# Ledger of designs, part 14: VH-VL binders against Uncharacterized protein C28H8.2

Target 1, 141 residues: Uncharacterized protein C28H8.2, of Caenorhabditis elegans (q09243)
Amino acid sequence: ANFISDPRSMFPKMVRTKNAFHFLQYFMGTFRRMFRNKTEMIEHFNYYDDQVKGTDCHIQEELDFARFKSYFDRYTRTHYNPEIRIIFAIMTKDSSHMTVEFHVTSQSWFGFEDHFHMIIRAVNDENVGWGVRYLSMAFNC

## First folded at step 4 (VH-VL)

Design g55 (from c5 with light chain H31Y I97L Y98E L99Y L101F; framework fv_bepranemab)
Fold by ESMFold2-Fast, scan of step 4:
Structure g55 (fold): chain C 141 residues (1-141), chain A 119 residues (1-119), chain B 112 residues (1-112)
Amino acid sequence: as target 1 above (141 residues)
Amino acid sequence: EVQLQESGPGLVKPSETLSLTCTVSGGSFSGYYIAWIRQPPGKGLEWMGTISYSGSTNYNTAVQSRVTISVDTSKNQFSLKLSSVTAADTAVYYCARSPYYDILTFDYWGQGTMVTVSS
Amino acid sequence: DIVMTQTPLSLSVTPGQPASISCRSSQSLEYSDGKTYLEWYLQKPGQSPQLLIYEVSKRFSGVPDRFSGSGSGTDFTLKISRVEAEDVGVYYCMQGLEYPFTFGQGTKLEIK
């Protein structure tokens, strides 16, 4: 498969697995590690917010993991108290594809709330397991 | 190639609001923050604030109560408004680009526009 | 706020000779990601500042290898191995670790 990038090389301890739930946990664990010395990270696996569903973002960018990680490293230096929520996660019935949308909220350096959406699409490779094929961030929300 | 260009009135009276625009050309800036940095004549550089493409702002506390930065994504333009100006606000004002996806802070700068606060 | 202090404030060098500029920060510029957020900018007379070095020692695109940066924690140095006429200007260190971003007061490099 033409995976976007090797998530293990870009995100410390991010591991590909055959188990979709383990894949999601490893991905979420990456964000916890990025905030470790500055903020408490809150994860809401069963969160669904109708207000967030209605959010219109004008800009969506497709990123590789290196570019995303660089952005998120900077974000974690300028923001506090991040909350990461899974807005939805859908897997095909044959467990071949998964789409997950995350909503990240935090406080800016001045204490104003800030947020972005991140969408990943993953495929279940027969040899490796789940790997990311697409990553995008939605801005201007 | 990317280019940033500042524009504004050049002369502003004390107590009025200074309004400057930075126009970005040579590509999309969705992957960038834009910052405003000023330099009084013969002095050093002072960061005033930064805005993301999503509109999130961070301001220097020294000017926070007077400064507003905004973005018009349809025009590839960023604006700086500084209220209640005094002679101390006389400076060259620069806009600078800051990539979301790199470790570096300011990779490209505009040419700067001189603003004099005088009656 | 992180305070950045440069020494010397001015420096005159004969062409071909080395130059060294120091920068000290009031607190460590190393982040939990293992990176140090210290940059150097050059402002040539009548021109906008331009990035020379980021992450302490990495040269920005097009910057000649006669420029080198070093340091760790709170103490940093910019060196020019052989100063050329085009290197005249004011050099600024800057911390990109946290808001507000802050610059040193500048070091003016002149040719004798």
Scores: ipSAE 0.006, ipTM 0.620, lowest interface PAE 9.5, mean pLDDT 76

Design g56 (from c5 with heavy chain I34W T50Y S52Y, light chain H31Y K35E L99F; framework fv_bepranemab)
Fold by ESMFold2-Fast, scan of step 4:
Parts: sequence; C-alpha cells; structure tokens
Structure g56 (fold): chain C 141 residues (1-141), chain A 119 residues (1-119), chain B 112 residues (1-112)
Amino acid sequence: as target 1 above (141 residues)
Amino acid sequence: EVQLQESGPGLVKPSETLSLTCTVSGGSFSGYYWAWIRQPPGKGLEWMGYIYYSGSTNYNTAVQSRVTISVDTSKNQFSLKLSSVTAADTAVYYCARSPYYDILTFDYWGQGTMVTVSS
Amino acid sequence: DIVMTQTPLSLSVTPGQPASISCRSSQSLEYSDGETYLEWYLQKPGQSPQLLIYEVSKRFSGVPDRFSGSGSGTDFTLKISRVEAEDVGVYYCMQGIYFPLTFGQGTKLEIK
C-alpha cells in the first residue's frame, strides 16, 4: 500500500451517529455508494472501528481492517449495481451492542450475478457513536 | 450522471386523480429513497412524500389521505397519484432522490412538470 | 409541523460583495444522534432546486467554497463570501429531522 495514494489517510474520521436506526441507514447507503468511486468508499469506512477484526469463510486467519478495505476495493472494481438488505438484527436492551446479518447481491463485470453475506457486530461508543467492531464475510460459502 | 425525468398530464380536471411518473436513468435505482416535492406558482416548496425502492412510504400529513406513491423497479420508475384534486393542487411537481443513508437530503432533482387543475 | 422562517425575504447585492441569509426553526433541529439536519437549497430562475449545504455546514459535491453554512439549535446562517452573477435565485432552508419535512419561505437574491 502506498500511503500517498490512499486518500483515506488524509482525512479525519467523521463523527458517527448514536442512533441505531440512522447507523444502519448510513452503513447500508454508504455501502451501496462505495461502488461508485474511491471517495464514496472512504465515507463507508468511517463506520468501522480502526481495530475491527473478522473472518472470511475462505481464510483461516483472522483479518484486520486493512485486509477488509483491500477486499472491498477489489470487489467494487469488478462489480456493479449492489443491493444490500438486512436478514436479521438483534440489539441489546441498553442500545450498546448490535449484531446484524446482511445479504449483498451485485453484478460481476464478467457476466455473473454474485452474492455474499456479511455479519457485523457494532458497538455504540459514548463519544463517537456506532462503529463496527467485528466483520464476518461469506463469499460463495 | 444520474437523471430524473417527470412525466404526466399538464391539465387535470377538479375532483379527478393526478398521476405522475418519474423515470430514473444514469445511476442505480436500488438502495435509494425517491421523493415528490411540489411548488405552486410563485410560492415555496412543499414535500409530498417518499418511497424506498422496495415499497415503504412516508407521506406529508397535509396530503396523506389523497396521496399514493408506488415503485416499478423493472422500469426504474416511481409514481405519484393524488386523488380529488382542486385548484390548490396546481403546481410544478418535482421528483428527487434521497440517499438511503440520509433519507432527509435531496441530492438530485428532476426538471419538474407543471400541472394545472382547471376545467 | 416545524416552521422555518427565513430573513430577509429578498436582497440585492453588488457582484463581489458578501451576502447573508438567516433561517430560524420553531424547534431545535439537533437530533438524538448528535447531528443537526438543516439544509440549504438554491433554485436558479427557471431551474430545479439544487442542494448546496447539508447538516448545517457541509458543502454538497461541486458547491463552491464561497458558500458556507453555520448555526446551531434553532438559528442558522448561509453566507456567500463574494456573490457572483450565477448565484442569483431563491434560497431555501429545510429541516430534515421532523416529519413532515418543511422548507423556509425562500429568500430571493438579485444582483444590483
């Protein structure tokens, strides 16, 4: 990675929302928009904790945010017309934690409809709002 | 480049139903909220309602008993039906897009279509 | 319904001079998420409205930096640092937090 070619490092993170409904709207909307260009992708990445960890069903090693960013960057360059929908969502009574499963569909530039599932665990930080702490990806699993 | 285009009759008779359609091109229809805003001649803007591309709606209480917004995702279109029209419904009608993450912001607008309610 | 009140209703400025438009809401526009959902739109003569500023102070894509928004709670201001001929039109503030969404009555900006 060339730090000078990564515009994300040039901008401070946006303060996130403390409202769970707005967080999900913003997360899904920015996810759709990141397929348009790299500037839109930076906005979506603001909804993740910098220390986010997770898994990919094809990889045994736990992944960090940099690996997920590179995966999304590659995926958005080869796919278009994304649709994202909530499969289930569970939130704690105190609105401090939530787990959400998403189903994503898109069209491959190679002529196939592609899909994957994402599960996030998000935490509501008192100062900055909702952020993704854990991300599980399932591409064709 | 995202473009929105309104279409419908220029003249509607009192007590009839006004029907307008907005066609979206140059960008994704899925994942967005689609709204109708009107402007009577020489007056300000009034939000009518919106629809999410999957069919969920929210309407301005001033018109909610008369208004229906619907989508046709196969054509990238959404439509407004306003029943029991009167001269007070004479206006330019705009369709507009709101990003899913910010339902409360209209980032792109159609050119508007003038609707006159008269006998 | 939230009432949005703009002042002045019209103003005329010489090109290159600053312009200021105020918007007052009948209730605070700060939401429980900490965001403030106040927007400014410009309608040029014979054209559709276009988004200038959202969330009080954030410029929409392509909007020149001579436009700036500020304010909090119920009192908001749109400033144009150096008015140009293409800035002529009607400016509307809008609140995006309470349903129904409501616009101010509009401020007409003209060149002297």
Scores: ipSAE 0.000, ipTM 0.495, lowest interface PAE 17.1, mean pLDDT 82

Design g57 (from c5 with heavy chain I34W T50V S56T Y100W, light chain H31Y K35E; framework fv_bepranemab)
Fold by ESMFold2-Fast, scan of step 4:
Structure g57 (fold): chain C 141 residues (1-141), chain A 119 residues (1-119), chain B 112 residues (1-112)
Amino acid sequence: as target 1 above (141 residues)
Amino acid sequence: EVQLQESGPGLVKPSETLSLTCTVSGGSFSGYYWAWIRQPPGKGLEWMGVISYSGTTNYNTAVQSRVTISVDTSKNQFSLKLSSVTAADTAVYYCARSPWYDILTFDYWGQGTMVTVSS
Amino acid sequence: DIVMTQTPLSLSVTPGQPASISCRSSQSLEYSDGETYLEWYLQKPGQSPQLLIYEVSKRFSGVPDRFSGSGSGTDFTLKISRVEAEDVGVYYCMQGIYLPLTFGQGTKLEIK
């Protein structure tokens, strides 16, 4: 019962906090858990066209929402042992907004190692704390 | 409409290397897995191997010592090389697409190309 | 390697009658995500294989509703409720999750 749902958030099962450090810890922990408990987390991961984008850097095309969702759902169900690393994090001086880029590495059951970059934008609401407002994944970058 | 087309020699001599190319058109090459499947005359289907658009490969253990699959993303092509061929390698060779990272579902297939190994 | 066994190897059906093809795997095909990754392909005479059914029971786009798949664990069935002339060919089951990928030996469907 310690997770707060927010209609605008991508991760409604994450503990909400006003502390940026705790937010990043909770976010990375939740992301790792999605690979372990596949069906429950996927069903409660909210997607909206304006909150989620995918890009294929090799052909410089934006993935449509349906294809992105299909890729992400399949990916989290078919990969294990994810390692998530912060590439950069920038926070506004007033601690109201944060942009973070992650590099994610995981292993598939087929023996493939897959890599992708993920960017989130988060907003620190005065009442409920940090929440993810935007997520983008870049493939072949 | 995505199309896959195999090309290569119809006849290869025993002990030589078979080289086949699959050309992809009408759809995106990136973001997919690409496979080779063969069918000897009058027999069933045998998966040979798969390659990701990024070049990561996995091969059937039965042929892994002789098989190499590679991609040429600038041409939207991927290729199969099979070394030290024998009469047992005579088959129709198909290329196929999978839309998912590591669970393979072959949603589109090429027309197939017949390869005969004979002197 | 997972062995896929089809029964029967051939069957002849009068038009409009049902047909049933069985596929057995040597190991459970249920994956850690709770899904089962068994597929059915049809190869019509002189043509490339085409996907009919994926994830045991889901019809691929354009596949008529007279085709249905069912099963769990190691035992799977493809049913055609009313066989039509266009259904002639060889049917293959495949497991899509364990490497190497393996196909059944095929079932030839003929019209009487």
Scores: ipSAE 0.000, ipTM 0.549, lowest interface PAE 13.6, mean pLDDT 80

Design g59 (from c2 with heavy chain Y52W L102I, light chain K35E; framework fv_bepranemab)
Fold by ESMFold2-Fast, scan of step 4:
Structure g59 (fold): chain C 141 residues (1-141), chain A 117 residues (1-117), chain B 112 residues (1-112)
Amino acid sequence: as target 1 above (141 residues)
Amino acid sequence: EVQLQESGPGLVKPSETLSLTCTVSGGSISGYYIAWIRQPPGKGLEWMGTIWTSGSTNYNTAVQSRVTISVDTSKNQFSLKLSSVTAADTAVYYCARVGDYIDFDYWGQGTMVTVSS
Amino acid sequence: DIVMTQTPLSLSVTPGQPASISCRSSQSLLYSDGETYLEWYLQKPGQSPQLLIYEVSSRFSGVPDRFSGSGSGTDFTLKISRVEAEDVGVYYCMQGTHLPFTFGQGTKLEIK
């Protein structure tokens, strides 16, 4: 299916985890598995705040959640065998905020290896748990 | 509404390099592949190659030794260079966006290139 | 390379009558992700190709419901339930499952 809209508009928002380690495991696991599995993609998107904003280094405008979902849906259709690893992760002492940089590699449908960096800033909501508030992606920049 | 527009010289001499540009407007090129496809007069369609926004490319083996595709994200432009042209390279050249199902969902209007002395 | 074979190569139809075009691939187009990357394009005289159908049977935005696609594996069909004058042109099938991407030879549809 061409995934161009927010699937959560049709479903109740799922509760996330308040544990930072579990959040990173679930975030990375669902990211890795979503490349050929729409259910995993829907679960991965659950770890983002509805008001998430961010940037891509090749454009000069702020991206909203709908644009990131469209980007990832398209990326996952044209790439396979993803690997994601943490470059750094820092968390405030009160476990309220964290910043994480990931390095992602994958194989393109066109036979070359692609790679990019993602930086997320996440907030631990008292009621629902960790959610990404900001996402930045860098492709060869 | 996404639009693609090809431009370049309509006449190229044998043995020279063909150079074409595709300009994208009305939408973001970020996160999309752009493909080049050609059509000789009265013949079918041939995929030449595709480029990702990072500059990563893949080419049809039939033209691989002569073709180069590049991107300039600051101008929303993609270019195709084809070296050592012959009369067999006479064709309409299209650029097209690659959609979510590896489909060519939006096409430029095409530019006719004639290889002749 | 996957060879895409279309039949017929030309077709002449009275307006309002149905038309059917076949496309056969030299090997299965089912990808390991469970998807089948088979598309149909229409090229009207003097115009660029335009996407009609993607993933075997899904109509692209703005495509009339008189167009339908079906098939699986290596055998695919495009049907037009009632041909209109604006449907004149050359129809191409394409596979996106394996590199290099390949097109059929084209089927020319004309009005009687």
Scores: ipSAE 0.006, ipTM 0.610, lowest interface PAE 11.1, mean pLDDT 84

Design g60 (from c2 with heavy chain I34W T50Y T53Y V98E, light chain L99F; framework fv_bepranemab)
Fold by ESMFold2-Fast, scan of step 4:
Structure g60 (fold): chain C 141 residues (1-141), chain A 117 residues (1-117), chain B 112 residues (1-112)
Amino acid sequence: as target 1 above (141 residues)
Amino acid sequence: EVQLQESGPGLVKPSETLSLTCTVSGGSISGYYWAWIRQPPGKGLEWMGYIYYSGSTNYNTAVQSRVTISVDTSKNQFSLKLSSVTAADTAVYYCAREGDYLDFDYWGQGTMVTVSS
Amino acid sequence: DIVMTQTPLSLSVTPGQPASISCRSSQSLLYSDGKTYLEWYLQKPGQSPQLLIYEVSSRFSGVPDRFSGSGSGTDFTLKISRVEAEDVGVYYCMQGTHFPFTFGQGTKLEIK
């Protein structure tokens, strides 16, 4: 899974040092204008924000290709949902524009944990693959 | 419904910093991109940059080293600072909302800024 | 940067007659998402620009149906089927496909 540019590199360092939830929030916020169903996306992010607000919950970023791949492969095989596939057109500062495809899913392992998984694939405007990055996020309360 | 209003000094001295504020009314700043566009007297339009309500910015490379756009969601405002100004920065400055189609759907009335000693 | 070229730079039209403005880009405005981010703006004398058309051919809310946009790739056209006195002003095309966003030179529409 090679990724010539990490999407987080497009944001100021201060934003890039945030946890996976904050990264996802800023990343999706930056590209939301390309998302057809913005209201549902905003409601989804507000839901997660509300769930951790006023609690001792911690959001942490994980990069685990084998585990994420296993979970995502099972999910897409048995629970495919068109809402999971979101494609954004990204214009970057001093860079060529690119298209980013999101495959998003959520999974719960424990009664006090919720996991959010994301695949990012960036391609240039010639549809040349730039690589695939796997990201998983966990809520620990 | 949504209205934008620019404010700031109409006269700035060369080498100083130009500072403008845009106040949004009739709607929330949240969820949108907000842009600055300028027009020198008798010339066309030039996009300067934008800011998303969460703080993410993108600037025109022509002014990138001198421009800073910031947002204050508590005041429903966003601002432009342009440093080291010269006579070439004399223009009407507009603030605008960047809508869902990468369009500028609402514009402020514009404010004239003259750079002169 | 993408250069946007408008023709003509000025035109005078008798009320009720049609008008046509061309906009050409130095590169294709078709984005990788399949959309073309080409817009038309009207700046009436002494006023701010106002959006007329987005995504090549979609009329913005409140814009009369006598305004229409068309085109693809690098060649775009704005048409006014029956020009009215209130249409006087400078028309600008704009591309939002590539950074930085760029505008055409403007076309001044006058009434005879």
Scores: ipSAE 0.000, ipTM 0.501, lowest interface PAE 17.1, mean pLDDT 68

Design g8 (from c5 with heavy chain I34W N58Y, light chain H31Y; framework fv_bepranemab)
Fold by ESMFold2-Fast, scan of step 4:
Structure g8 (fold): chain C 141 residues (1-141), chain A 119 residues (1-119), chain B 112 residues (1-112)
Amino acid sequence: as target 1 above (141 residues)
Amino acid sequence: EVQLQESGPGLVKPSETLSLTCTVSGGSFSGYYWAWIRQPPGKGLEWMGTISYSGSTYYNTAVQSRVTISVDTSKNQFSLKLSSVTAADTAVYYCARSPYYDILTFDYWGQGTMVTVSS
Amino acid sequence: DIVMTQTPLSLSVTPGQPASISCRSSQSLEYSDGKTYLEWYLQKPGQSPQLLIYEVSKRFSGVPDRFSGSGSGTDFTLKISRVEAEDVGVYYCMQGIYLPLTFGQGTKLEIK
């Protein structure tokens, strides 16, 4: 979903950048860096000439950005040493759309290993850059 | 349970800089927004400003030219500096937490520290 | 700046009786996400403020059922169904959407 701010509002406007690497780092900054640089990021994506395909994972909940970030930050507060793995990454050949599905693992304060899946779908608009189209998290996926 | 503690001098001279620190314990500093709210004796609440754990700041326009809020994530602290103080800045200063999913609720507050501006 | 106006400025209530406090904002507090960012805080004598109600009508953790919030647009109400001695203090409404964040002037609740 597109998140916009009123100029008088304390809500920040959604990050707009033409750099896909910076866009993804905005959401993943709390975890161990998944990419060292733009080249490594590019190497992880599968490119297609047609529209972005959906994932086969059943996602329990679609979230707006604030809720997504809240769950993400709460998860990292109750767990330590989070690790992230890309399980599905698609970008259109023209870099207009991307979908990334992540598998996140970490250890809870009680010594148990936990995991969840996270999906980001984004659109790269002309002159405004990358913006979120869809966010979701799923547990037991 | 999250605890917030304000600290700093209780007396500041006119024209000097008021400096306060809030120390957060018992919970995570990351993922939250942190605010300063003040209350002059016998009066209501005034929001001074808010800082994200990553350092983004939002200030009340009434004090914007004089206020600076900063964060030290290594110490789980954030600080308020208010320059060129006058008697009108005499107040109890509170620090408070805002959760990210509802950035706009002050769900936990420090006990408050009284700052008097007097010669 | 959004101006928040509370009425009354003070009220005295016999224990067990209801109390009602109104809050009016100079502009609508509904945000583009469909939520309305109106909150109520209680400051008991000698204590820090504490969150009672957020998003107009949602009770914060540990807040008793006797507190309820309602309203929409610019007009909001906090109700206490049966006032108890521990409810004494100053109640503040706050808008949490437009910079600067602004509080009402406060309503002092006393027991008769």
Scores: ipSAE 0.000, ipTM 0.525, lowest interface PAE 12.2, mean pLDDT 77

Design k1 (framework fv_lecanemab)
Fold by ESMFold2-Fast, scan of step 4:
Structure k1 (fold): chain C 141 residues (1-141), chain A 120 residues (1-120), chain B 112 residues (1-112)
Amino acid sequence: as target 1 above (141 residues)
Amino acid sequence: EVQLVESGGGLVQPGGSLRLSCSASGFTFSGYYMHWVRQAPGKGLEWVAYISYSGSTIYYGDTVKGRFTISRDNAKNSLFLQMSSLRAEDTAVYYCARSPYYDILTFDYWGQGTTVTVSS
Amino acid sequence: DVVMTQSPLSLPVTPGAPASISCRSSQSLEHSEGNTYLEWYLQKPGQSPKLLIYEVSKRFSGVPDRFSGSGSGTDFTLRISRVEAEDVGIYYCMQGIYLPLTFGPGTKLEIK
């Protein structure tokens, strides 16, 4: 057996801290604002927001791009899904010399076996543009 | 052990509708992506649709898009395929299939199938 | 859509002899991370399909070691080192990377 075969067993462990998950909810809300004109994209972002509402988990901050690549590639085999590709194509740093897309689905958020690792790109400035800060989120609850 | 049992197939007139069901047991149904795959008599396999474990992500093959609706009820461990505007080309054995957690586009277990015949 | 082709479509084999089935895709099945998502399924007469091989060369649980998969890019091979009577059926390759998911036309393995 693995986490995904019994994902509900992990949810109680994910409710440990409000501060870290308040940031995640804010960040997911920022994504939703970027797609106001596309119903399909809004539904996907609403799903992510709904999945994290009321759920707080102690997180261990880890900045690790290589781990991000490994985890997202393993659990996001929707690279050739146009909907998922469009959602994340715009997550770039304003002045970055490197533009990065990644493809993620809701199951990847909660589908890791013994732990969950997620690397999030964050807005650098309020209401200005997208920035890149890799934050590895480990659910050690 | 993993078991998938399809039902709801039968004879239907062109333009008609049918609802197929797939009953799952032996695993935590709510944790898995599910698919429908069909096979016309004497022909090969054709992927029809998939649905994520929560039901939030759904995709259809081009031949059925706009006519078929995939859905699930995790409380009842059941997968459904609502078929409308049926045509002779939809005549097939319909299989439900499960994807393993690590690969949502692979079919690790299949049901025995239910037969749909679209004919006058 | 990605087009999958198989050769031969009919494969008569003497018991105990080796068998090979070729599968080709109209475009590369290699993911950006270097993984290649090609699967092989076997459908025995009157039965549902069963997974044999995933990710080109990985055997699914319970599949005998006489089955092996190989290949890269667009060209793939399923090999059976010693064909047994229970291996009769139709073998399908499938690409698991592009939507919609697509299968090859199938290769019917028969005993001579």
Scores: ipSAE 0.000, ipTM 0.512, lowest interface PAE 17.5, mean pLDDT 67

Design k2 (framework fv_namilumab)
Fold by ESMFold2-Fast, scan of step 4:
Order: sequence, then C-alpha cells, then structure tokens
Structure k2 (fold): chain C 141 residues (1-141), chain A 120 residues (1-120), chain B 107 residues (1-107)
Amino acid sequence: as target 1 above (141 residues)
Amino acid sequence: QVQLVQSGAEVKKPGASVKVSCKAFGYTFTGYYLHWVRQAPGQGLEWVGWINPYSGSTNYAQKFQGRVTMTRDTSISTAYMELSRLRSDDTAVYYCARSPYYDILTFDYWGQGTMVTVSS
Amino acid sequence: DIQMTQSPSSVSASVGDRVTIACRASQDIDSYLNWYQQRPGKAPQLLIYDASSLQSGVPSRFSGSGSGTDFTLTINSLQPEDFATYYCQQGYYLPLTFGGGTKLEIK
C-alpha cells in the first residue's frame, strides 16, 4: 500500500530483525516521507541515555500510529524546514524492547520556531519482529 | 470527554469592559491553544485572537488591538478574554475554542458561548 | 486578509435530499479549509478539516472536496438534525477568516 494513501500500513508492518539499526532505519525512512518540504533530518542517536530529554513536557495523549500520523500531517501544513533528531535510543540487553525519543523542530509560517517530542516504545516479538507498542507526542518541552 | 465551560451572560453599558472565562476539562490545558471567536446576533463568525496557555503568548486580530486582553490561570485551567471600551456593535456571543499545538488553525472543540449585550 | 465567500446564503431542502454548499477563497489556500456545523442556539462543531478529512464521530453522509480556491461540502441523504448553518473557515494564515454561512432550512 502506498504510504501517502494509507499511513496506517507503515508502522504495523513488522521488521524481522534483532538489529536496532534496521528498525531505526524504518522509522527514519517513515519520517523522511512525512516531510514534504525540503528538510534536514539529523540522525543522531546512541545506545545510552544522553540525559538530554524534555522535562515537564505536556503529553497530548498516547496514540496509535494512524492517529499519530494524522496529527503529524496536520502539523506539517503550518510548518516548514523541519529537523528531526533522535535524542536517545535505548535497547534492552536481550534486544526485546526499545525506547526512542525524537525531538522535532520546525519553523512556523507565522515566524516562530516550534518544537515537540515523540516517544516510541517498541517490542521485538520472536514470531513477528519489531512493532510499536506505545507512542506519544509531547509539546511545550 | 473534552469540555470547555464558559461564564454566564453579561449585560454592560457602552464604555465598560467585560471579562469572559473559559474553563477546560478532560485534557492537558497547556497542550492546546485557545482561541476566541465571536458572533453578533444573526451574523457570522469572527476570529478575535488566540493565547498559548503554556507561555501566555497572544495574537489578536488587528481590529481588536488595544481593546482586547487574553490571559490564563494554569492552576485552574481557565482562560480569560477581557474586552474594554465596549460599543453596541460588540454585542455578540463570544466562544472559546481549542486547537492542538500541531494544528493551531483548526478548532476541534468549542465552549458553549457567552452572550455579551452592550446596551444603553 | 483572506476573504471567504459561501454560496448559497440559504437553501431549502427535504429529508433525504443531497445538498451541496460552495466556499471560495480570495487566494490559494491549498487544502487548508475546515467546515463547521452550527445548530440553532448551539456552538459550532467541526465537521471536516483539510478540505476532505472527516472529523471523528461525524456521520459519513458528510463529505468535502476541493483545493486551491474552490471547495464544496456535500450532505448526502439529509437527516432532520442536519438543518443548521454551515461555515467554511480557512486554516491557511492569520487572521483566521470564515465564510458568511449557509443556512439549511426545511422545505
């Protein structure tokens, strides 16, 4: 299914890999496709908590991917020149769970710089591969 | 579950000021912008301005500059719109409406409205 | 400011009819158009955003189309609760502006 016509099909697909980088490539590819304007996607991450994450962030809500994609599509219509950065990516020793925090910055058409955080928790099921278990968006970080 | 509850109707004399409140329920107050939109009797909708409840930052439509002030009190999840130097043509129902941070130009939930009547 | 023009200003229809309402922007607003329904004595409710996306909980008989400057709201098989005033709103740039409204009345 084409990503643009059916965003729900993007994250539900399982990536049969124990390699965190293969899973992260899938997410980064997804976000690159979400950005329609010329963008700079900063792919900075490490396996250790960088201690550089938002505090007192206001979480919009826990989201399934379809709802998250809908929200992100709405956001991109009023913003341009987005940058996305992985603030941290932590994978459990047994490669069964992964938590990734993204920081997105962009310029509003009204002239202010805008930002938000995304937090994804994923589980690696041995029969189906990596899948998103939890996703949230946080603003005013 | 999301609800915006506004204060009751007001009757004011020309030259007075009015302060309308809008209390938010069912969501994180500081995660969404709040707009004010008015509607004169039998007329259409007119945007007054918005406030970001997190920062207190505001943006007002030009025709209300100098007469409108938008504020909020985060401790009680309440936003306020104060309109001063009232004229008879300010008679309208005033609505608060929220928009998400990721889409500040679309109103997904509205308050019930507050009727403000300006009469001599 | 972006001027929004709706036509017609009023329309009379019967339950079961198909009704079409038009909205025109004074400049290109891409697909950033929202439609609201306002029942008598009530606050407006969001029906459609981004020209054609149906808001959660809104009946599928409502649909929107268009891009650029010309937009349409269609109500298929009108129900009694649909007799209301409909407003388009551009979500492209500040200040936010609304169409003059279209009142849907019982024939």
Scores: ipSAE 0.013, ipTM 0.640, lowest interface PAE 7.8, mean pLDDT 78

Design k3 (framework fv_dalutrafusp)
Fold by ESMFold2-Fast, scan of step 4:
Structure k3 (fold): chain C 141 residues (1-141), chain A 120 residues (1-120), chain B 107 residues (1-107)
Amino acid sequence: as target 1 above (141 residues)
Amino acid sequence: EVQLVQSGAEVKKPGESLKISCKASGYSFTGYYINWVRQMPGKGLEWMGIIYPSDSYTNYAGKFKDQVTISADKSISTAYLQWSSLKASDTAMYYCARSPYYDILTFDYWGQGTLVTVSS
Amino acid sequence: DIQMTQSPSSLSASVGDRVTITCRASQDISDYLNWYQQKPGKAPKLLIYDASSLESGVPSRFSGSGSGTDFTFTISSLQPEDIATYYCQQYYSLPLTFGQGTKVEIK
């Protein structure tokens, strides 16, 4: 609720999804609609628009989500089995790149709701965490 | 076709150990989660826990955490539920159920069940 | 733990009748609710996921609705093969919890 109406937000409302993979599909669709020119999108989103037409998309998507979940669980805590909800996303466009910051909630099996801040950048940024790297790669199918 | 085939009925005495199995076929075993669900005679369904066979990640319902062990052997596409020491209160039907990556907590395919009877 | 309360515990209806079962969560679970059918002597079967989405291969006479804490499951025209116990299940938080079940019988 505190993050709703942030002036950097491209989303006027809270986004809830059952897992990160469903959100990535929705978010990717929103990005495609914002960019009239696919070349412009590719230029700023290195990981998001590389389509591999020779690969079974369903198998790759399942593998990418499983990989992301494995790293996300390790990143947050062992035996954390989160159902992931996106509360809020902030999009910041610079002259040379875009950054998307996600405010995510997830419930631990102990019953607490934890808040996570995840950053996805279009450029090859080695400072982006393991889980966020794999999350961004999941757009790639 | 996707199938989960569970081991046969068991009759045991209190204090004995037991390991029951759930063998998967018709899909990539390491690509899906396996859940265990208990149903006591004449009662409803209780979730016990989950395993991701690819890395053996497990998560348990609190009341079962110290009572059972969930494991998997990906070389034979089989998940397991085991007790070190059975109690009469463990008498129940035990089901395994698959959940997909897109929704790890929705059970799209179920095993036929394993009836465990613990009596003296 | 999230408690799921299902009503009624049992019902008896005639073939062709509209049957409605309700499920209430002890806290807001958004639309993270599934409905399962368990026929006598058999394992449960998924009918509805995400509160209102019909599972592939399930007859269109089955439907679900609701959000937050109150949910309904409906059979629009009861058939003899629908004799079963029906369970709701939340997957908003762990541990996963089921309603106590509603036994549906035909007169």
Scores: ipSAE 0.000, ipTM 0.517, lowest interface PAE 15.4, mean pLDDT 68

